VH-VL binders against Thioredoxin-like protein AAED1, chloroplastic. Designs and how they scored, part 16

Target 1, 196 residues: Thioredoxin-like protein AAED1, chloroplastic, of Arabidopsis thaliana (Mouse-ear cress) (q9zuu2)
Amino acid sequence: AITGASSGAGIGKGTADSLDTVKVLDLRGNEIPISDLWKDRKAVVAFARHFGCVLCRKRAAYLAEKKDVMDASGVALVLIGPGSIDQANTFVEQTKFKGEVYADPNHASYEALEFVSGVSVTFTPKAAMKILESYMEGYRQDWKLSFMKDTVERGGWQQGGILVAGPGKDNISYIRKDKEAGDDPPVEEILKACCA

## First folded at step 6 (VH-VL)

Design z20 (framework fv_zagotenemab)
Fold by ESMFold2-Fast, scan of step 6:
Structure z20 (fold): chain C 196 residues (1-196), chain A 123 residues (1-123), chain B 112 residues (1-112)
Amino acid sequence: as target 1 above (196 residues)
Amino acid sequence: EVQLVQSGAEVKKPGESLKISCKGSGYSFTSYWIEWVRQMPGKGLEWMGEIYPGDSDTKYEKNFKGQVTISADKSISTAYLQWSSLKASDTAMYYCARGFSDYPYLSEYFDYWGQGTLVTVSS
Amino acid sequence: EIVLTQSPGTLSLSPGERATLSCRSSQSLLYSSGYTYLHWYQQKPGQAPRLLIYGASSRATGIPDRFSGSGSGTDFTLTISRLEPEDFAVYYCQQYYSDPLTFGGGTKVEIK
C-alpha cells in the first residue's frame, strides 16, 4: 500500500467481482460493461469527481501528457466521470482530451469501488489549495459548472480514484482511492504501474 | 472608481524593443486577471493573453506565445506587455482590460478597459 | 478553437430603427448549469470597447434597456430596439467558454 494505493497481482479479485455488473456510457449513450475497458488490453482508468471539476481536468491533462508512453506500452487511457453524457461531451470539447471518456451518471462504478463521498472531505484545507492551484493553471472555466447545484447533486461531493487493470477482466494491478479533492498520485507512480 | 490607465503612444523601428504598461486603480489589483487585446488598423479585436497579478501566472494565445512577454508588478499595480524585437506587423492599438467573473479567480468577460496604447512600427 | 461568425458585416440604418445583429458559434457555449459564456461589446470610433451584455442576456451596469441579448447554444442575437445617434458603432461578440478566448469579426452599425 503506497500512500493509500494498492499494487500487485493479487489485488483484483474482490474489486473485479464488485465491478462485474457495472456498466458505463460512451459519448453516444451506449452501455458498455466497465470490465470491457480492460478485457483485451491494459488500461489506466481515472475516475473524476465530476466533469466540471477543475482538479479532475488537471488530472486528465497530466495523464494525457504521458499518453505517448502509454500508447507505446499498449495501454489505453480512460476517464470516467459520475456525470451525464452531455457533461462528458462538454469535457471532451473543452479539454480536447485524447483518451477515452465514459459517463457513469448513477455512480455505480464509484459505489462498487467504494470511493469516498461527502462535503467535509471535499472542503479540507488541502483540497482548497489544490483547487486554487488548478484554477491558476488555466482550468478556471469549469468553476461555475463545479459550483452549480445540479453538478453537486450529480456527485460534485464524490471523490474519485485511479485504477490500472487488464489485460483480463479480473486483472486489477493498481488501485488508488482519493482521500480528498486534488489528492493525485505522482504520474511516475501510475507509469510504474502501467508501463514499467 | 475602477480605472485602467495605459502608457502613451510609441513610434518604433523594426528590431527595437518596447515595453508598454497598464496601471490599475480603484480595486484590488492582485484579485483580477489583466487581459491584453490587439487591434490592427481597421481590423477587429484579437486576444493576446492574460496575467493574474497576485502570482504572475500567465496564459498566451498560441500566435502570440514567443512574440511578446506579459508581466506585472503588484507593488505598483501595473501590468506590462513587452517585445524583444518589433516587426512592422506589430503596428496596432493595444488594449488592457480587467477580466471579471462573479466567481473569484475567474475571468469571463472584460468589464473595464484601458484607453489603449497605439504602437507604430515603421522604418 | 471556437470560431465566432458575426453577420452582417455592416448594417446601415436610420435613427429610430431596430437593429438585429447575429453571432454564431462553431460549438455550443452553454454549460449544463444553463449559463452561456457569450458576451457583447460596443466600440465607438477612436475609443476602447465597452461591455454591453454578458452571459448572452444580462445587461452590464449603465447600459440602456434598448439593448438586449438573446440566444443559446450556438446562435446569438444582439438587438437595439430604437437606434439613438450614439449607438452607431462596431459591435463584437466574445466567448471564454474555452481557451483560447475569441472575438467575432464585428458588425458595423452605420447611419444610412
Scores: ipSAE 0.000, ipTM 0.453, lowest interface PAE 13.9, mean pLDDT 78

Design z21 (framework fv_zagotenemab)
Fold by ESMFold2-Fast, scan of step 6:
Structure z21 (fold): chain C 196 residues (1-196), chain A 123 residues (1-123), chain B 112 residues (1-112)
Amino acid sequence: as target 1 above (196 residues)
Amino acid sequence: EVQLVQSGAEVKKPGESLKISCKGSGYSFTSYWIEWVRQMPGKGLEWMGEIYPGDSDTKYEKNFKGQVTISADKSISTAYLQWSSLKASDTAMYYCARGFSDWPYLSEYFDYWGQGTLVTVSS
Amino acid sequence: EIVLTQSPGTLSLSPGERATLSCRSSQSLLYSSGYTYLHWYQQKPGQAPRLLIYGASSRATGIPDRFSGSGSGTDFTLTISRLEPEDFAVYYCQQYYSDPLTFGGGTKVEIK
């Protein structure tokens, strides 16, 4: 699993080919080809680690702060999470996120984009706590324990990323793969890719 | 430092219009809901409605829908609560508050409050 | 709408005593996620409300450890283990399980 950012014309064809068969779920449970999200428009697509993720919520907030700039440029703001439709709906209701939200419960988009898949751990509260603490500094001990149990039980430590794609189903102009939970690119880098 | 600052006290007559303000600072104003809460003299707290300043999406409690208008101007980080025609029954303290979602608890609560605007409507 | 009933309406106590405040919901506030959508606010005379407890039991930033929240489902308690002079105030519970958002009627903690 290679981490970092890349951009350029060569990205579009190879990455788009890997996404041809990938479907995501809208909030009503309908299957949508992922490339339809940028078929007729440019989109900034943020991939969350999971829908309960505090750092994923921060990423959504960072991007939402610039939604008016994106709207002015004709760019859609999209968030995809590797959880269920129910978790996606809970995320929308609680964060009131103003972009579009989709679920990818089978992680097909994450696999196709080769996002980093974290440690698969046998449930052990102490070991999981140490792993969580490396990513989620600044939160209280009781909160971290509760989140750790839920995250470990739901299938581990999938990392996310950000891409800028469209208009056109095979036009992917920017991709950033996260190295760890706190590895968010500056919002200015995203704005250059979509809107400048 | 997150802060919400509300406009000063108002004394009005029935039938007059009024617009009060709530200015946010120290955070991304367009990324959080602004909540409006009424407190009539000697009474408890009543939720009136909310606005998301990034796109001006609004929600109202049913008893306030059509009685007040909630709006925001994101260029100056300010939300507004407005009456076209005040009634004596609108006499109350009005608070704005920031609607916050705390992940992973999956909850919405009001983490910061304005100091309040006292509105007195009498003949 | 969800109705929150607080009791007692007034609690007369001296500094140093324990205060126990009740909030009862007409419906369960426990969501399928396991989270309880019940919060507590403190309002001192002439001041805006302040967040004390969220999610039934989590203390907000800057709130002293003498404040604690407990309960699940429909029955909730706010406890102040040893009243300080600054704790004499009105306390409100709030639910965000369902629209419209609602508050309890308040419990006034007053000096005896």
Scores: ipSAE 0.000, ipTM 0.452, lowest interface PAE 14.2, mean pLDDT 76

Design z22 (framework fv_zagotenemab)
Fold by ESMFold2-Fast, scan of step 6:
Structure z22 (fold): chain C 196 residues (1-196), chain A 125 residues (1-125), chain B 112 residues (1-112)
Amino acid sequence: as target 1 above (196 residues)
Amino acid sequence: EVQLVQSGAEVKKPGESLKISCKGSGYSFTSYWIEWVRQMPGKGLEWMGEIYPGDSDTKYEKNFKGQVTISADKSISTAYLQWSSLKASDTAMYYCARDLSTYYWFGESSPFDYWGQGTLVTVSS
Amino acid sequence: EIVLTQSPGTLSLSPGERATLSCRSSQSLLYSSGYTYLHWYQQKPGQAPRLLIYGASSRATGIPDRFSGSGSGTDFTLTISRLEPEDFAVYYCQQYYSDPLTFGGGTKVEIK
């Protein structure tokens, strides 16, 4: 069982097996087997809570700042959200994110990775502080989207994570499951996993 | 300046169809939800539902679902509220309002910050 | 659905007096994040509503400082420290905690 942050060769054999049947949607609606994202390359895969998430948008921004380092190492930067293709396209338009974006409206990848879910986990005092801090830094949350029935039904209470995988469909070298909204690893930890 | 301009007053008979409009200007129309609020004569405010014009995603209060249709045409920055068959009980003032759903001007809230002037709908035989 | 109860229904006062308006929620509007999803609107006769207070206590842009909001959880108050002639209107509270969005029944502040 992987709890918190883990890294090392051979990690995630059982997780890789559970991802075999998982597909995500590109921005044009094409179904992509999730393991194809790291089959022939290494990828840093960030999993958002939802596409309106202010803390997820901040995470996308700080990872995007390191895209040149990732590119130099042959590493793809990928964001997956549990929302619709339309929400994914809106996220790309609003954030100008330079990595690849995929939608997982059935959140099959979140289930396979056993990411944490729940209202209490999402709305802790620490998460509230981080949301306020992100707002002061210019990041905005779509609060209506965050609390609407469709978002809740599509995993609005879902936590995300970060995965470093590939090259090779069963090669998962780093996994971190978010404990609460805004539980971001240091970017240096991610760079060490992908690019050292 | 931000403005929401609604269509003029309507006088209709029961069974007739009607479509009223709310046109936004002075802001990115596709970036904000449009709210519909009913006020019956001498009564308070009732939330009916909303639409996000960027993708036409709609939400309805349960008592209005199936009784009205909310739509939008983003090419002309206009939202609509429509009845297929009016009833006398639909007599009311109808307001549209903008909802700050994507951005926070005001912190941890999403208030109706700009309102249309209202459309009075009178349904009588 | 969350029910908001406003009291009194009508408040008869003269210019210069203090007005205190109550809004009570059937459940807490204080989220686990520490924020309260309660807003106040003012409606003058023949006019559309206007945003007055958001998040229980923050004044909207352009709203005079004689208006203040207070409260947390289930009990909220709108205070007008010294009524001006233009303040005689109906005031509505609104919860944004959960769908469906709901308004209180309103408090009419009328001239004595």
Scores: ipSAE 0.000, ipTM 0.458, lowest interface PAE 13.9, mean pLDDT 77

Design z23 (framework fv_zagotenemab)
Fold by ESMFold2-Fast, scan of step 6:
Structure z23 (fold): chain C 196 residues (1-196), chain A 124 residues (1-124), chain B 112 residues (1-112)
Amino acid sequence: as target 1 above (196 residues)
Amino acid sequence: EVQLVQSGAEVKKPGESLKISCKGSGYSFTSYWIEWVRQMPGKGLEWMGEIYPGDSDTKYEKNFKGQVTISADKSISTAYLQWSSLKASDTAMYYCARSTYLFDYPGSEAFDIWGQGTLVTVSS
Amino acid sequence: EIVLTQSPGTLSLSPGERATLSCRSSQSLLYSSGYTYLHWYQQKPGQAPRLLIYGASSRATGIPDRFSGSGSGTDFTLTISRLEPEDFAVYYCQQYYSDPLTFGGGTKVEIK
C-alpha cells in the first residue's frame, strides 16, 4: 500500500472548515480548539493510531530528533492521540516526548481529517512486518494498552497521519494520511514541508 | 560498547568551584536523558536532576535547584555537574546514569547504564 | 512527591537462605497501560548501582533467575530465592512514575 500526501497552497478550505469545531485536550484536561495549535505559528502535527502504538512511538522519537531544526524554522512539534488524557500522560512519561501532546478521545480530529480506520488496514502484511521489525529492534508494543477494551474503542483500529499547518487557522500546507500501520514518511519529507 | 565514563576524584576546599563530567559512548547521546544521583558517605541514593542533551532541557530536585548546575555538550557526548561554591556538605559520591522517553522498549525508563562515580571530598 | 519506604533496613542472612525485601509507595505506580514504574537496583560496596528489575517484575539483562520482583500499585517485593555470596549488597527501589524521581532508603542484605 502507498501513502497519499498533499501539499501546497491549493489544499481546500473544506479541510480547515471541518476542523473549526474540533477540540483537543491538553495534558491537564483543558479543552483547546485544534486550530489554535497553528493559529499564530507553523506546526507539524503527528496523529498517532493510539498512545500505546510501537510504530507511533518510533515516529515520535524520530520527529523529536529533528526538533532543533523545527525550532530554528519557528515550527512547533505536536502529537495528537485518539486516547484519554490518562493515556496521553502515560505516553509522555513512557516516551518523554519533547513536543506538545494532546488527547482526542472522541476521534473528532481523525474524523474531520478523514483518516483511515478498520481492523484489516491495521493488520496488512506490510504493517505486520513493520511491527515485527520494531519488536526485534527492542521497540516492544504495550500489548495490554493495545488490546484493552478502552483502547480499541478509542482508536486501536484507527490510522494516523501528519499535517503541517499555520500560521493561520485556515492554512494547511501539507497532509499525509497513513494507509496502514508503520506507513511513515521519511523525516526529510516532513522537514521539506515545514522547514525548507 | 555502551558506557558512561566519569571524571576522576576531586579534593576541594569550601568556597571553591568544581565541574565534573560524564561522557557517553556507544549509543545516541541525544536520545537519552542523563541522570545525576548523589550518595553521601554511608547514605542512600538521592536523585539530583536530569538533562536532555539534545536541547539542554534540565529538571532539578528541589533540594539541588540553585545548589548545582547541570549542563551538556552534545558535540562531545558529555554532561556536566558543577558548583560555583562548594560546601563540606557536598562531600559525596556522584553518579551519572542514562534513561530515555524516546523508545518503547523494555527498561528504557530505568537507569540501565551507570557511570563509575566521581568521589568529591570537600574539607578545609 | 512520591515517597518510597523500604523495609527492613537490614536483613542478616546466611548463603542459601531466601531474602524478601519490601518497598511501599505513597501512591500507586501503576499506569493505565498496565505498566508499573518501579525499578530495583543492587549496589555492592565500592561499586556503582546496577539495574536488577524494571517494571516491578522484569529481570534486566544478565540478572540471574534467583532474583524476582512482584507487586503492583503501592506494595512491591524483591525476592532472592537462594542467596549467593555475591548477593550481599544494598538494594534500592526507585519510582519513575513522576518527577522528582525518588529512591527508597535501601535495604542492606548482610552476611550473618
Scores: ipSAE 0.000, ipTM 0.465, lowest interface PAE 12.2, mean pLDDT 78

Design z24 (framework fv_zagotenemab)
Fold by ESMFold2-Fast, scan of step 6:
Structure z24 (fold): chain C 196 residues (1-196), chain A 123 residues (1-123), chain B 112 residues (1-112)
Amino acid sequence: as target 1 above (196 residues)
Amino acid sequence: EVQLVQSGAEVKKPGESLKISCKGSGYSFTSYWIEWVRQMPGKGLEWMGEIYPGDSDTKYEKNFKGQVTISADKSISTAYLQWSSLKASDTAMYYCARGYSEFPWLGSYFDYWGQGTLVTVSS
Amino acid sequence: EIVLTQSPGTLSLSPGERATLSCRSSQSLLHSSGYNYLHWYQQKPGQAPRLLIYGASSRATGIPDRFSGSGSGTDFTLTISRLEPEDFAVYYCQQYGSSPLTFGGGTKVEIK
């Protein structure tokens, strides 16, 4: 269930229009229009923060636990990350993820979906305090990397989300934007959107 | 596949200018730092500085700030290291490398390296 | 600035032997996340360095399992369980837990 309205169209239609020009890369480097991922099937599409991060691995793992339920419903499980094809291949090799993986190195899908970015949404107050404590103890570079303008611009603060779409290019039935690092929806909410 | 290809060896005289290059391919060039490392003959590795090609932001090790200029042209996926006036003490192998971090706050390691550019400065 | 001290400077061994290389940091490299900002590289004569181990203990892609990293905080070890002829090289540790990024002085592993 989508809530919140776009200015001219329903949220699903406005989102589909924004994705019209977006392409992602498969593990072999082929360009694929992102809407092809749900043109002929329903898909759960998880957008990772990074291919290499522990949070990305945890999200992939809990979604993969429900892959047999998704398969029984004719639903594809897809993970998109904002990194390179090489990072996507390394992610598959290291995690043994059973769903489909695609790379979006230019973040076009993240921009089209208006996913959250920023250092303040990457850190909880407790996490921020621990980083500041580390800086005071001589870990100055990691603190500077976290809070410098170039760090937020390089996409290191990009948050992910989850989309349920298809079958059909314009059929977007669920959109969840991560509010902060570790903001995972209950898996039951996703299963209701794809597989009820 | 990820590759960093550097320009060829240079032989220069003191006082001459020089610009060497490092071209990235097989990845999103604007999404990773490019690192510059010097290795003087028979010596260890010495970090010089880095550039983020997406916005051309630069960081320098203090001893290299003002001695060299690091730049990048994202339209051709190429980073540069430039001297306005070379000294004999600049004789070294210069490496570029891709800076990778699993999180921005966890520091960087260099997962791919260029082959190096040998710079010889002699009278 | 964080100083990395590698020991020994030179390690003379025969193929088949175990190599143990030390890297000591002047400050703790352990982040609150549990990650250590300590990485290991291998350099052979005439070649660019190659990443071996990142985050103190994770092997880089394509690195044989005879290479392992251990340690946390200030004391780190690179172990080569059984030296092959191609393993005779210079090994460097590197940190980026604090600016500026620094390398250790290197340990040369040479054939006896």
Scores: ipSAE 0.000, ipTM 0.443, lowest interface PAE 18.1, mean pLDDT 77

Design z25 (framework fv_zagotenemab)
Fold by ESMFold2-Fast, scan of step 6:
Structure z25 (fold): chain C 196 residues (1-196), chain A 123 residues (1-123), chain B 112 residues (1-112)
Amino acid sequence: as target 1 above (196 residues)
Amino acid sequence: EVQLVQSGAEVKKPGESLKISCKGSGYSFTSYWIEWVRQMPGKGLEWMGEIYPGDSDTKYEKNFKGQVTISADKSISTAYLQWSSLKASDTAMYYCARDSTSYWFGESPFDYWGQGTLVTVSS
Amino acid sequence: EIVLTQSPGTLSLSPGERATLSCRSSQSLLHSSGYNYLHWYQQKPGQAPRLLIYGASSRATGIPDRFSGSGSGTDFTLTISRLEPEDFAVYYCQQYGSSPLTFGGGTKVEIK
């Protein structure tokens, strides 16, 4: 299904074409073609709902715990959020995240990858339980970032996903589209895709 | 068990160089920031700066930038604090501490501390 | 930089008494996440500091329940409900809300 995990030779034909014109912003505001993130290396690319998202921050933490394994395999860890570069910088300052961070304020990458959006997929009972569990584990949602006028006006109901791509602009080997907030794949599944 | 073990006390003269160490064990050393804190005799705690040993990324408090160098050798799980030319005003206890990444997203307390290295600079 | 002001500088009390220590911040430490970026440390003479309370109100592992933290934004309190002999020490608050990280000047809790 559109929001499930996929792996195989057929992945990337339509997706690579859809990403061809997509650009993301680095922390200094430079425009980078998104496919440049994996043209010369393999990358694990995590897409956040927004930079304030408690479940997205928990996902970033889980992936960062495996950065040593990724580095040993020559794999870059990348996080993309659908917010501004100022929000991305705030995320880096708050979390000390050591992967690469990029902003996609116009949601072009999310649109090209057909990530799910909508209030009903964000605020399910299962998502509410995961948010409560994450809060009890010490992960916090940045409510200011989540509910700033700018974030709300841009529609903060966007879901994320995870991509494993490269080396090579057209080489997409794994894609997982989130079905609801907190729909995280097992980290072992990601490690098999990047680093087995 | 998690431990941070610092090098022994130093007695130096003004103008001499010095490098003190902080060795981590019982955890993934490359996955946590190491903090350096100064405590002058009879005074409170002052944050000096930090290092992420995985890539040697450093941050300094402005008054210590250029006065000290923070570095790490991840192959031996050891962080360093170094002076090229000591002053009498550098006389202090120096602590290293671990910033807990398990408390990501707003917590980040210094959960484990080294025992301290006393540096005395006098003529 | 964010300045933390601790008061009183010295608190002279007897074992069994209640201790109340204040820490005030020049800027709000209440993050939009609902978390306060404020921690408390205990330092005994000749020893390294020890984490006591993190996030204004959460006790660190192994810390007795007589220690509690409260407050939000700019005004924080550390309370020791009934002082034990081992509690006579210097207590520091610390903020993590912005760089540079800063500590308060400390409150010395001494035996009367």
Scores: ipSAE 0.006, ipTM 0.517, lowest interface PAE 10.3, mean pLDDT 79

Design z26 (framework fv_zagotenemab)
Fold by ESMFold2-Fast, scan of step 6:
Structure z26 (fold): chain C 196 residues (1-196), chain A 124 residues (1-124), chain B 112 residues (1-112)
Amino acid sequence: as target 1 above (196 residues)
Amino acid sequence: EVQLVQSGAEVKKPGESLKISCKGSGYSFTSYWIEWVRQMPGKGLEWMGEIYPGDSDTKYEKNFKGQVTISADKSISTAYLQWSSLKASDTAMYYCARSTYLWDYPGSEAFDIWGQGTLVTVSS
Amino acid sequence: EIVLTQSPGTLSLSPGERATLSCRSSQSLLHSSGYNYLHWYQQKPGQAPRLLIYGASSRATGIPDRFSGSGSGTDFTLTISRLEPEDFAVYYCQQYGSSPLTFGGGTKVEIK
């Protein structure tokens, strides 16, 4: 059921079962079982490194420009970050992101999906080049948000990924784990998984 | 070329309805916000509101909320500004403009392409 | 809402002179991204405005180098180093530090 694994690493056996106990927070602080996001619909779920991430904001922009294609296919666009509800609300206000946003301050979804974590992974030579390229393109890091105590403690060095799931709680059709900062799949690969 | 073309001048009486248009061409219409700006005769620029044509999400300046309706039809790359009942105080030049927003981008909400304007005159 | 105050209201100068236009914000426009969300526009009589400067200091496409923007936080300046005849116009600043988007009242640069 899983296509397009970027790292070649196996997702833990029973990925859907691992997610079954995971809850995320909506922008008002309500606990939502993560699998409810795709129980009755298909969803593209992007996992951010943190809400201040310059590369994650570029990803949000790329996905947002294809929201009309996703809507036409009955597919929800969802972004999950490993930060607080306040950070998620700041992200929505700053980016005007048109998808749904959820916070996972305990990183339960990241652990269940076995997403990579660590400073060395985030700051590889390739990641450094991607950050520099983004800066040259006019994108800059929200350093205040990125280096706030709770952002660092809640996975500031965590890598993200992308999931296509549903309809149905155990129906996962695509997963890609980021190898390093800036390891974005082509948006066309995501559109093929959700909408073709 | 990237351009916004607005509908022609309108002369109306108080109480009449009106819908003016702003048609985009030369770019992905659903990827940019459309901004509406009012300029009363001899006065400065006032932001009225904006729409994202991809999902028709709108934002209004509080003094215009309930006075006008902003809408868009993405199938024909056209945004609209509409009054159900015009007042003499609505007499103004109305501009549409294109903007983009990305959180970490210095050009966010810069109106880089403007329509030519639609003059609306409301008099009895 | 954030209020932008432009001064002077009218600036009477001759071609070849330097023009300095001020825009003061009631709140800081320095965003957490490090950018100032302040833009400058030029409007000639009978025409739509055109973008001159975005992000306080970046010239828009096609704008001559005699136009420059500076400032950060609450105090911003548009400078025209040597006025050309086509530069006599009204200039507006605009912010996105907070919704709603707001414009300054404008500075009219007119021929003496």
Scores: ipSAE 0.000, ipTM 0.469, lowest interface PAE 12.9, mean pLDDT 77

Design z27 (framework fv_zagotenemab)
Fold by ESMFold2-Fast, scan of step 6:
Structure z27 (fold): chain C 196 residues (1-196), chain A 122 residues (1-122), chain B 112 residues (1-112)
Amino acid sequence: as target 1 above (196 residues)
Amino acid sequence: EVQLVQSGAEVKKPGESLKISCKGSGYSFTSYWIEWVRQMPGKGLEWMGEIYPGDSDTKYEKNFKGQVTISADKSISTAYLQWSSLKASDTAMYYCARGLSEYPFLGTFDYWGQGTLVTVSS
Amino acid sequence: EIVLTQSPGTLSLSPGERATLSCRSSQSLLYSSGYTYLHWYQQKPGQAPRLLIYGASSRATGIPDRFSGSGSGTDFTLTISRLEPEDFAVYYCQQYYSDPLTFGGGTKVEIK
């Protein structure tokens, strides 16, 4: 976690710079510079592993429980997923998520923020199979079919994170990178970063 | 040991509602997908959709979304396929099957119910 | 959606003969892991389908060794080396590389 406490000069500037060229898609397919999400307001931005993720939906739910607190502080609640616009629309319809949702199908924001990827497939067939089997052994009980397909195709799971940014395009006050599925920070830590 | 048992044959008229069942036994019901497959008389197999009983997450094939509802009751290890208003074109054999998410069996339907024949005619 | 085309539609053979059934995919079913999401099922009249082959070439538990699967990418084959009376049935291929899950149209293996 990093903060913009009493001395903000240089804090988070490198992270902000890496996001300068990153765009996300709104639910209508419009390209939005990601920094516009916190240009004129403070935002809590949750990055999902994918839109079908049950753990990502739980993260959205606990953040949504605090939306009234965020609204009172002038803070927007935003969720970004690495999937398609259609998947984002399905997520909104199924979860009734009260915050804003954006899609990043090319993972540009995840790359810029250096979010953790899961286990990668090696170039040797035997080694690749062993790694994949070990990976599957740890996670298969909670996996949904579409989530499984995405994980197998990529050779591992893309992890998400949480960002608190703005007001101001270069103002990144908090960042947490997830290490594994279900690695959610306490909601109190997020509220302290956005709203304290 | 692993078994899927479906409800008995149904004879209905157009416009009537129907709910058929698929009961799993011999395994952890909440840990596997339940798949629904339609077979019209003399035709091949069509995937309709699936449910993960652990959290009731559902997926539908596009042409069946809004036409049927898939649900599950994990307390009795039973999945359901439901129509609010049947059409003659719904006449078919309906199968449930267990869908695997475990490597190397990803996407296989390893156990099938015996099928429920639904006949819709005036 | 991915379309699976099975050929022939009907195969008329005698017991003891070799059966070769084809399934072609409209796109590659090979993932980056090296795994192929193509499975084969057998259906006898009045019965539910039964899993025969998974991952293009692996025999399911309890399936006799006269059944074998081969192929990769877009072209797949199910072979029955020596037909037994109980093998006269309809055979379906299935993919789950991409949603929605799809089946081929089936190949009926009938007694000559």
Scores: ipSAE 0.000, ipTM 0.448, lowest interface PAE 16.2, mean pLDDT 77

